# Miniprotein binders against q5jf28, part 1

All scores and structures are predictions.

Target 1, 318 residues: q5jf28
Amino acid sequence: MERERLIKTVEAILRGAGYRVARLDLKGSCFDLVASRLFLLLFIKATVNIDTITEEQAEDLKRLAKFFKASPLIVGLRSKSGELEEGVVYERFGIYALRPETLYDALLNNELPAVFAERGGLYVRINGELLRELREKHGYSVNELAQLLGVSRKSLLNYERGEQAVSLDVAIQLEEIFDEALAEPIDILRAKVEADLNVKPETPLEREVFERLKKLGLGLVKVKKAPFNAISTEDDIRLLTGIDERKTRSTIKRAEMVAEVGRIVNSGGVFILEKTKAEVVSEVPLIPKESLEEVKDADELIELIDKLKKEIKEKLFS
Positions, changes and structure headers below are counted from each chain's first letter, unless a header gives other numbers.
ipSAE, averaged over its two directions, is called F for ESMFold2-Fast, E for ESMFold2 and O for OpenDDE. V2 adds 0.75 times the mean of E and O to 0.25 times the DockQ between the complexes of E and O.
Where letters were taken out, [cut] stands.

## First folded at step 1 (miniprotein)

Design fd1
Fold by ESMFold2-Fast, scan of step 2:
Structure fd1 (fold): chain B 318 residues (1-318), chain A 80 residues (1-80)
Amino acid sequence: as target 1 above (318 residues)
Amino acid sequence: MEVYIWIEGDSPEELKRAVEELKKLAEKLGAEVEVLIEGDTLFIVVDGLSEEIRKKLAEKAKEIAEKYGLEVTIYIEKEE
């Protein structure tokens, strides 16, 4: 299927499962959908071929997931090795990648995947303690069961210790021998990722704006492949922060996306421009960088943002 | 062995020209070409090339991307 059909399918699956969803149409973005339900938050990159995701996109996706305590996911149809298998979890740059059918089963059928692909093979993590218990109850020695499975004694011991995944063929054999579920599900909805949140600004304008925001007491998480340049944070304050030289069509579209994403992740938005007249686009204020010198701390910045939103709304509807 | 090429940029027209130029070059070299479009990123898989030709294609892909002001990422599949 085409990319547009893929994205619409993923969105339909999420909404059908009760998630609130925001979709963004931003070229080169590290995510295409962000979805929230109860305490779960998902950042999803949809790509027909999972090998098209770049390392830079993956790193930004992991930064967003880490900051928002969300799970990053790639949903796709194929890789360089061919069509992705339903029920199989793949990996790109430390991020789970899976078919839309696999996501459907997880969200609507409560069936988490258990098989993962690695180095051209399919593998399953099993409950090693349960395996040992079942082996002993059936009277198999380590050597006897290893021979029956066609594996080494060393491998079987590693399986029982939970130190090694079994091949899919071995997993099938084990369930046939013991008539018991041994597979450990892969919790694709609560994946925790590691990412460096201390990324430096790239442009002179970004460096200047970051320094001004830091003087206000805000911490900053830099991202590149998103509709905003940074997440500004202090205590309960969270702002999806855009930075541009001037207002362009791109600035307006990204502000609209920031508003939509912000609704799902419960964060405000602001665009800081080198030169602009203060205005609001889809509830996201666009302010000149000099305005940052007129406020003394993060709280006053929020007050300025809220004041601008209110003034524009009153002016528009009065 | 396969060569994987990602070309990124904000101009759909420039991306189409770059991809078409690269596709014609790869086909002239006797390669089989698959093109995937992902937003403003074009992913090209080139198969059926010898090692010498893979290196040349990678160099030419960089030249074409620079010509159109586009970013390019290339992965050449290793023999195993």
Scores: ipSAE 0.000, ipTM 0.166, lowest interface PAE 17.6, mean pLDDT 83
ESMFold2 (binder alone), alone request of step 1: mean pLDDT 69; pTM 0.600

Design fd2 (at its last look DockQ between E and O 0.74; V2 from the best seeds 0.00; counts 0 for: pae E 5.4 > 1.5, pTM E .716 < .8)
Fold by OpenDDE base, look of step 3:
Structure fd2 (fold): chain B 318 residues (1-318), chain A 80 residues (1-80)
Amino acid sequence: as target 1 above (318 residues)
Amino acid sequence: MKVTITIRGDSPEELLRAVWELLELAEKLGAKVEVRIEGDTLTIEVRGLSEEIRLKLAYKAMEIAEKYGLEVTIEIKEEE
């Protein structure tokens, strides 16, 4: 499938750039890849058509990015308007979207894109102070330079103030006139996004589990479109938290994915079930919700998780 | 038999196009491939159902590399 090729290509780029990568095989997830290198963390949605991302997926992707201090990215090939251009940054729901080629240049060539698409045109942000300095150095008045560029005096003054993006054509003309790079690169690897972290639980079981975890001192960030249902947090403790009524094949697969994601984002994993025996799947404990009544605080919950991991490791090597 | 295909080229675009075509071909052949891109170098490890499928993919990788003006090296190692 075209999507599978896209994901494999993006994974190859990330690994080639020295990122540790976890891939998710979860239909409808807000991300397909998570990648970490040094202080950079990326949550990537790979979609052939970038206009297929839902608002709910985008909100969860931004929520994850905000929580983990990561950059969210959409990597795709086309939009409703046609093929995505190389070196151009698009946007969907406040998330940067780009081609694999553009990601390659940014990660492997250290070439950040400067061109962005807005309202059917291509634009660049320029260093407005540098533009003014260059204009003055070359002896152009605001009117003379504005006339040379075919723009209004007001537009040129807005460029020099950094209040307005420049069309790509005008940016090229400016760089040709001054023989100097004026384009400000778009740091797609450190995108800052806003998200609401206060999303309510959706099911009665999630509500019950959230109230129990809150009583243990944990803060909760609900996530809808991930292999986990929430992130449980207290200080340095981060738990990718799955919530299910019962153990299913889906529970096992999601626990495996949580283990892989957890290794990339330096977070533990736990699944809380309405009905289960305590077990561990890929170093992720599956615990009955009643176990949350046996612990007093978040530290005791972590101790329980670590104990369960140890006991199973000992049984596998005995 | 392990087949490793290494493709080198100065153009990221050409490398990515080559990857895309190779992945498409691998899907059609039912071959599992692991792909790594490191700078100018694309490495493809081929795990096929048969030696014939692996060799066919290697041969086609040469055609794809040539099409894009890329250098290609094929390493065939017997799995001891």
Scores: ipSAE 0.073, ipTM 0.616, lowest interface PAE 2.5, mean pLDDT 89
Fold by ESMFold2-Fast, scan of step 2:
Structure fd2 (fold): chain B 318 residues (1-318), chain A 80 residues (1-80)
Amino acid sequence: as target 1 above (318 residues)
Amino acid sequence: MKVTITIRGDSPEELLRAVWELLELAEKLGAKVEVRIEGDTLTIEVRGLSEEIRLKLAYKAMEIAEKYGLEVTIEIKEEE
């Protein structure tokens, strides 16, 4: 219930800010929303309690973000330590986590957060070079300003070198003393993450399909916590690739999700099944594994996908 | 049948608290809800309601807006 309200609120914020949005209804997925606007692409996990996110979900989220040159983001309401604070950036497994109000301010009020939570305290990164210039301009020695702020000389020097964040209290005092913006905003919308894209297939069917796709000249990035099993790529071609033993209700629902996600990330979709009759679900072809034996390279696979999509349109509109 | 609730305010916290309560109310009424935000304006579109439930929703929406000091406009239209 709370989760549904959270997702709808986040989706409304994104759409209100001009983003195109696709929403997933997939249990255990590493993301719930994907949103694009101009050159920004966001993969968002919405969860009431940010501590419920698993390491496996976080790694897949970072993997998707890295591949698509997108920013991963967690939007939530609380942690085991209590309610998250508006304007404060938290972290889970290297991914920024924040409240819907913080996202609203960033997207609709053009106000990026500057405060982050760490080790039970609140901190702000300061423009250390500007701090030093302001200190010197106002005639304060290092010792005098350190005493005024209630910090050590060493801490003040670290602040000025940009090597240490200040506590929120110190940041407030600096603003009062100098009447200047010293806080560095946290660019939550352009976060870059590192992830290993060379994850190996795990099931026999996945290994067989990956081997065949590689022989066709496609690169592959495996994911586990998404409506697809891999991203297949060659030059400008991107395919969100599902792999299943047979067509089930789950396969159909995931194909529909792949179609929606693909529209946002500018990628096609395909499902490769152990056995099936070729068909199309929401512009996403479902093809038998044996069809991969009938194509010679990635270009022929794309032609097959395009042919199948064209045939379904002709059937529906003829 | 479609009910459109438009709320205006300059505080994200107050606007999001109001939308949270309205979404909770819509869930209790079994209605489908769509939320849109533009600038300082929040729009909630609710469909599939009887006339009796529409009036209850309108009344509660006004109470919620008043509680958070927000402006509210409610528009009721028949769906095509």
Scores: ipSAE 0.170, ipTM 0.703, lowest interface PAE 4.6, mean pLDDT 86
Fold by ESMFold2, look of step 3:
Structure fd2 (fold): chain B 318 residues (1-318), chain A 80 residues (1-80)
Amino acid sequence: as target 1 above (318 residues)
Amino acid sequence: MKVTITIRGDSPEELLRAVWELLELAEKLGAKVEVRIEGDTLTIEVRGLSEEIRLKLAYKAMEIAEKYGLEVTIEIKEEE
């Protein structure tokens, strides 16, 4: 499976660059990897064909990135129109997409890409002020340089004003003429995205649980395509919150993933079930929804979570 | 039984393409695979190999290294 190889390669690149990484094995998830290093946090969707990411997955990826102040990335090998080129940044749903080699160069060689794909070909944004200074230093009028490059006077003025990207061919010509680096890098590691964090619950059980959590003073950020259903938040509290009717092997697997993600994003985890005995899976409590009636606020919910973790630790050592 | 394939080169493009081809082969042979990057070196650890499969991987690794102009080292160890 080509996708599994891609995920393993991306994970190796991230770990080789000193990132702490959690890898998910959840079909249809909005991300496959979350990684942190210093002040950087990345949520990565690995797709062999970058055009297979759904709008729903992309919106959730952006929601997580916005909430956690992270950079979302798609890492892939090809698009609808063919193979992705190394060193080129593509974009889908407002999320940067690129090859593993481009990620490798950014993280391991500290070389950010500068070329991006758009309708009509490959483009580069350039330092327009520096272009103007170099043109004047070399004695070119706007008309003369435009003629030399084979572009209109209007295009050249737009380049100098920073209002238009140049074709890759023009960028190469400019760097040959002036013997200066004019290309501006694309900061794939600190991309800012906008997303609507106010998504409604999907099921009656989810709606009921969200109402109970809101009564405890927790805000909620709903996601559809993750191992958890929402992020429950108040002040410094962050809980990756799962919701199921009962404990199944799928529930256990999701709780394990929530634990791993939580370590990377410095957040706790909890699963709230319609029917269960209280227990802990991989440091993530599974509690019945009625337990939410037994606490009065978010602080008491955290105390309940900590109490359950302590009890299972004591049981394991007896 | 563990096979460690170490690949080195100064072209990230060629290096990752070589690793990708080896990963594809290992998966088709049903081998468990782990990829690690340490410095300038990409390391592939492959487990669950018969003698026949180890020889196939070793031969293919050398062939791929030649194709991409890369340095390759192959180590076979018994694991406990």
Scores: ipSAE 0.108, ipTM 0.694, lowest interface PAE 5.4, mean pLDDT 87
ESMFold2 (binder alone), alone request of step 1: mean pLDDT 71; pTM 0.615
ESMFold2 (binder alone), look of step 3: mean pLDDT 71; pTM 0.614

Design fd3
Fold by ESMFold2-Fast, scan of step 2:
Structure fd3 (fold): chain B 318 residues (1-318), chain A 95 residues (1-95)
Amino acid sequence: as target 1 above (318 residues)
Amino acid sequence: MEVEIYIWIEGDSPEELKRIVEELKKIAEELAKKLGAEVEVEVLIEGDTLFIVVRIDGLSEEIRKKLAEKLKEIAEKLAKEYGLEVTIYIEIKEE
């Protein structure tokens, strides 16, 4: 109940801000929503308690974000320490985590958060150059201002150099003393993340399919916690690639999810199965792995996918 | 020094995960009693994931670490018994 309400709230915020959104209903997925607007792309994991996100989910989320040049975000309500605070950015495995109210302010009020939680405290990065200018304008020496704030001389110098964040209490004191906004916003919508895109396939079938796709000239990024097993790429073409041993209800559901995600990230979809008749589910072709042996290169595979999509569509509407 | 053990267990059903939680709490409490340690166990279930935090206080660092390792072994044994994936993280906090 609470999780469903959270996801609906995040979706409503995104749509209200003009984003196109696809929602996933997939157990254990590294993301629940993907949203795009203009040049901006977000992969969002929504979870009531941010501490429930596993390292595997976080790594896959960062891989997707890195590959698509998107920002990963966690939207949640609490942690082991209690309720998350509005306006505060938390972190889980290198991914920003925040309340839905914080996302609302960023997207609909154009108000980015500035406070972040770290090691049990709340901190703010400040405009150090502006701090120095204000200190000098008001006639404070470094030692005098440091004493007023209850910090060391070295800390104040580090603040002015932009080398150290201040505690929230110090940030409040500074804005009270100078009556100026000193806080630097955290750009949660353009977070850059690092991830290893060279991850090995897990099953014998995945290994076989990956090797064949590579021989066709496709680059591959493996993911585990998503409705697809890999992202296959050639030039500017991208395929969200599913791999299953046979067609099941799960395969059909994941193909539908791949179609929806693909529309948001401008990527096609395909499922490669050990045994199947060629068919199309929600504009996502399901093809037998033997078809990979019958095409010569990536271009022929893309042509096969496009042909199958067109044939099924024409037959349905004829 | 305080030790926190974070355990993530991915399972097929919330009911199965709840059973594992009750067994882990029971074992942790018995071990704490035998060692004279203070142990707090926090559990939450979100979807298919069970998240357990075990906090240990009141013992020497060496004994706390030994107890944490024992609880980790028990969690892995239970997860294997039920055919689940387990991820464990241990954090030692300086007070």
Scores: ipSAE 0.000, ipTM 0.238, lowest interface PAE 14.8, mean pLDDT 82
ESMFold2 (binder alone), alone request of step 1: mean pLDDT 70; pTM 0.618

Design h3L
Fold by ESMFold2-Fast, scan of step 2:
Structure h3L (fold): chain B 318 residues (1-318), chain A 102 residues (1-102)
Amino acid sequence: as target 1 above (318 residues)
Amino acid sequence: SPEELEKKIEELERKALELAEEIWKLLDEAERLGDPEAIEKVADLIYEAMELLLEVERLAEELRKKGDPELLKKAEELLREAEKLIEEARKLLEEVKKRLEK
């Protein structure tokens, strides 16, 4: 239940801040929430203990974030070291991790965090140019201020050059000495991540489907820990693409999730199955892989998808 | 008409956002009280209301696509139910605050 409360809390924070939100309930997924507001797009993994996130989940989260030009974020309550502190940004596999209270402050109080945890310590990035200006205006030499702070001359110079973060204790001392805000906020909502978008399909069916989609001119971004297997793309075409052997309860549930995620990320959805009758689940068509042989390019695939969606609508409203 | 429907959907979404804002204020107040029982009981009501608001937003999205008046009625019913739960949470929080003062 702790996880459920965490997810509901994060969703409430996002909606309260004016974000459109889609939630998915998928065991092992790299994200639990995707949220959009204005030009911001967030992929969020909510987990009570941030150390339970696997490297594979983190890589997929970064792939999704990179592809959609979104920010990945982990929201959690603790790590192996204990409870996460409010206002502190942690990191897991290159992804920012923080408490729901920290997210609340960022979104509803316009208070971005400034403290980050690293190697068991707490640190702050400061405005080095402003530090130098304040030091000179107050008449401190580099050596005098370094001695006052209990740091080396080299460290102080690195602080002023923006090459080294200060400990939280030093940040507090600097604020007391100069009576000026020196801390640089961490923009957790606009994080940039690197990820390899060129990953291979896992199964024989995925290989066959990927080959057929590539022949239609579509680029493919493989994802393992999501309700879809790939993102199929060509110019302005974006399809969250699921691949299954048969229509199962899992297929239906994932198609529903794909529809909701697609709504937030402005992408269509399709499920390609080895054995199925063509049908539509929550505006996501389920088509047999043989249908891919009937179309000659990406545009015709989109036409097929639109045709199937229209046929279902006509049946319901005829 | 499509224009009238769009206005009703926008009003529905506006009310849902206002209630979500109220939900967050109540949760924040409950947590500031530092009473675990108050937090637990208020949170239960609020999370139930939140679940209804999420369904209202889903129905609003579906309504925008389909134009079905029945979806609007269902969304309005769920919105009213969420409002009742939020009011119950507010009253419960007020009672807890009075007890803690004594």
Scores: ipSAE 0.000, ipTM 0.119, lowest interface PAE 17.0, mean pLDDT 84
ESMFold2 (binder alone), alone request of step 1: mean pLDDT 82; pTM 0.792

Design h3b
Fold by ESMFold2-Fast, scan of step 2:
Structure h3b (fold): chain B 318 residues (1-318), chain A 81 residues (1-81)
Amino acid sequence: as target 1 above (318 residues)
Amino acid sequence: DPEELRKRIEELLREAEKLAEEAKRLGNPEAIREVLELIKWLAEAAELLREEGDPEMLEEAKDLLKYAEELIRFVEEKLKE
């Protein structure tokens, strides 16, 4: 399948560049890959057509990126306007979107893209101060250079102030005139995003669990389109937190995914179920909701989680 | 001495990893950038040393190590600020 090949290609690019990678097989997830190298952390959504990404998925992806101080990225092949171009950065709901070839160049060739697409055109941000210096060195007045480029005086001044991107054609002309690199690279690997971390729980069970976790002193970041329902935090504690009514095949698979993601983002995992016997799946404890009433604070919850993990480990290797 | 250089690379990598964790905790983007570059150069030096017996690669590895040592001092000073 086209989508399967895309995901495998992206994973191969990341691993070839030295990233540790966890892949998710979760329908509707806001990300398909999470990758870490040193202190860089990427949450990647791979989709053949970037327009298929929903606002809800994009918001969750930005929320995860903001919380983990990571960069969100969309890797795709086309949009409603046609096939994406190599070396061009697109945008979907405030998230950079690009071709796998563009990611390859960034990670393996150390060649960041500089061209971005906006409303039917291609644009480049340039080093405006360097442009002014080169213009002065070559003896051009503002009006003379503006006329030569076919732009207004106001546009040229905005270029030099860094307030306006140039068209790709103008960027090419400038580099031909001055024989200097003027394009500013787009740092797709260190994107800063804004997201609302104060999203309310949706179901009655989620509301009950959130209230109890908050009473234990944990901060909570709700996510909808991920293998977990929330990120629970207190000081150095980070838990990818799943919430379900009962243990199902879906619960088990999501716990396995939480374990894999947790290893990449250096976070623990836990599933809180309305009805269950305490057990551990891939080092992710599944505990009944009532266990939250038996602990007084976040530290006791971590002690319970650690105790369960230790008991299961001892039982498995006995 | 390739063995002495390998030990030095391992020592600098451990120091770079500690600086990476501190820079990430402090949220200093300039320090983070410098530490990433430091680790890249140390990895390149290690790769050059895998081709043992080539004097050109040995000299290049030594140059990368000198630059890495300077960069560690730069990052340490930046983290103090």
Scores: ipSAE 0.000, ipTM 0.156, lowest interface PAE 17.2, mean pLDDT 83
ESMFold2 (binder alone), alone request of step 1: mean pLDDT 76; pTM 0.676

Design h4c
Fold by ESMFold2-Fast, scan of step 2:
Structure h4c (fold): chain B 318 residues (1-318), chain A 97 residues (1-97)
Amino acid sequence: as target 1 above (318 residues)
Amino acid sequence: SPEEIEKLFEEILKLAERLWELGDPETIEKLADEIYKLAEELMELEKRGNPEAIKELAKKIEELAKRLKELGDEETIKRLAEELKRLAEEIKELEKK
């Protein structure tokens, strides 16, 4: 499958560049890979056609990125307009989208893209101050250079002030005229996004669990398109929190994914179920909802989670 | 390897750029300058093949990470400090190779 090949390629690029990577296989998820290296944390959605990403997936991806202070990224091959071009950054719901070759160049060749697609055209942001200096050094007046580039005087002045991006054609002409790199790279690995972290729970069970966790003193961020339902917070402690009515094969798979993601984002995991015996799956405790009534505050809940993890680990490796 | 040293150097420079976005601009500028200077020292040490000097640089980076924990937005600073500590540990491991 083209999608599977794409995801494997992106994972290989990240690992080859020294990133720690967790991959999840969850239908409808807002991300397929989460990767960390040094000061970078990336949430990546891989899709063959970038137009297939839903607004709901994009909002959850931005929400996760904002909460974890990470960069969201879409890696794809095409759009309704055709194949994505290497070295070009596209946009989908406020998220950068690019080809795996562009990611490869950024991570392994240390070459960030500089060209972005907007409203059917290709554009480049340039170093306007350097442009002015080069223009003056080569003896061009504003009008002379504008005429040479085929742009208006006003546009050239806006370019020099850093207030307007140039077309790709103009960017190429400028580099040919001055024999200097003028393009400003797009830092796709440190993108900032805006998202509303205050989203309300949707199901009756989620509402009940959220209300209890809030009474225990935990902050909560709701997500829909992820292997967990919420991120629970207390000071600097974070829990990727799953909520299900009972333990199913899906619950177990999601707990495994939560464990993998948690290691990359430095967060614990817990699943709260309406009916279950207390147990641990891949270091993620599954606890009955009734256990939330037996703890006094967030600190006691965290202690319970840590205790369960320790007891099961001792039992498994004894 | 020289490629790994260059990558670490560039990540330290990127950290300096990121710090410009936090709290008190004057304090952030000074911390960014310190990180930049450490990155330049790392590049020079690789060329000279001096494991002792790389170890000393890693120690300085760890000390910088601890100072970062005392700045403004506690959650962001703590994350940056922990990543900087990881960088220091990676530099120490390069010395052992």
Scores: ipSAE 0.000, ipTM 0.220, lowest interface PAE 13.3, mean pLDDT 82
ESMFold2 (binder alone), alone request of step 1: mean pLDDT 68; pTM 0.612

Design r5a
Fold by ESMFold2-Fast, scan of step 2:
Structure r5a (fold): chain B 318 residues (1-318), chain A 100 residues (1-100)
Amino acid sequence: as target 1 above (318 residues)
Amino acid sequence: DPEEIKEKILELAWKAERSDDPDEIRKLIEKLVEIARKTKDPELIAYLIEALAMIADESDDPETIKELIRKLEEIAKKSKDPELIEFLKEALELIKEELK
């Protein structure tokens, strides 16, 4: 239940900061929340212990972030080393990880974190050019300032060149000596990640559906740890695409999640099933695989999806 | 003061989106619409478009809200600042697609 409280806290922080938010309740998903505000889009994994995130979840999270030009974030409370510290940015598989208090400060107090954890220590990136200017303005030689900070001459030169982060202790000493903000903030809201978008489908049904969608002109980005199996795309078309052999309670719940996520990421949703009768769940059509043979291109598929969505609305008010 | 107006716009939208009281939602939307009708500042227009898009589905008349958004988009596109135009174009495209 600690996890539930964490997720609710993160959602409240995002909404309080003016973000539109969709929440997932899906075991093993690579994200729990997706949030948008203007041009900012965040995919967030909330986990009590950041070490519980698997490499597979991290890769899918980075893949979604790269495709949607979004920032991935992990929000958590502890690691194997103990409680995470407020104002400190940690890393898990190339993804920033931080406490909910740190996210609160970034979004509601306009205070980005500047301290990051690495190799068991705390470090700060500083403005090396500004450091050099301040050193010269105050009349310190390289050796004098290095001695005052308790660092080597070589380290100080590396700091001024922007080639080495300083320890937290050195960052504090520098700001005390010069009475100037030298710390470079970590832009956790615009983190860029690398991921391979060309991942192969795994099941026979996925391969068959992917082949058909590609023949309709759609590009596909495969994901495994999400309420959908792929993102189908062509020009301005984006579909969060689910693939199942049959309709189950899991299918219905994932379709509901796809509807909510789609609202935030400006994407439609569709579930393609091997055998089913056409129906709509929370504005997301569930269509039999054979329906893909009835359309000749991506535009006709979108028309079919829109027609099915309209039909259910009309029946509710008839 | 433009900074105070920006904060007020976002606060009104936040409260409207999260309220369960129809009377409160209606009153908050009314205040946002008032600000939207009076402004020609491109920076404030960006905030208003975001705010109105956020609460469009909460209003008694979503089509009127969408029409105001389109009007604000038209004003923003006439801005002479190239960097602001690019920023607004990106923001407007994202918000406009959400409303579809």
Scores: ipSAE 0.000, ipTM 0.123, lowest interface PAE 18.8, mean pLDDT 80
ESMFold2 (binder alone), alone request of step 1: mean pLDDT 68; pTM 0.571

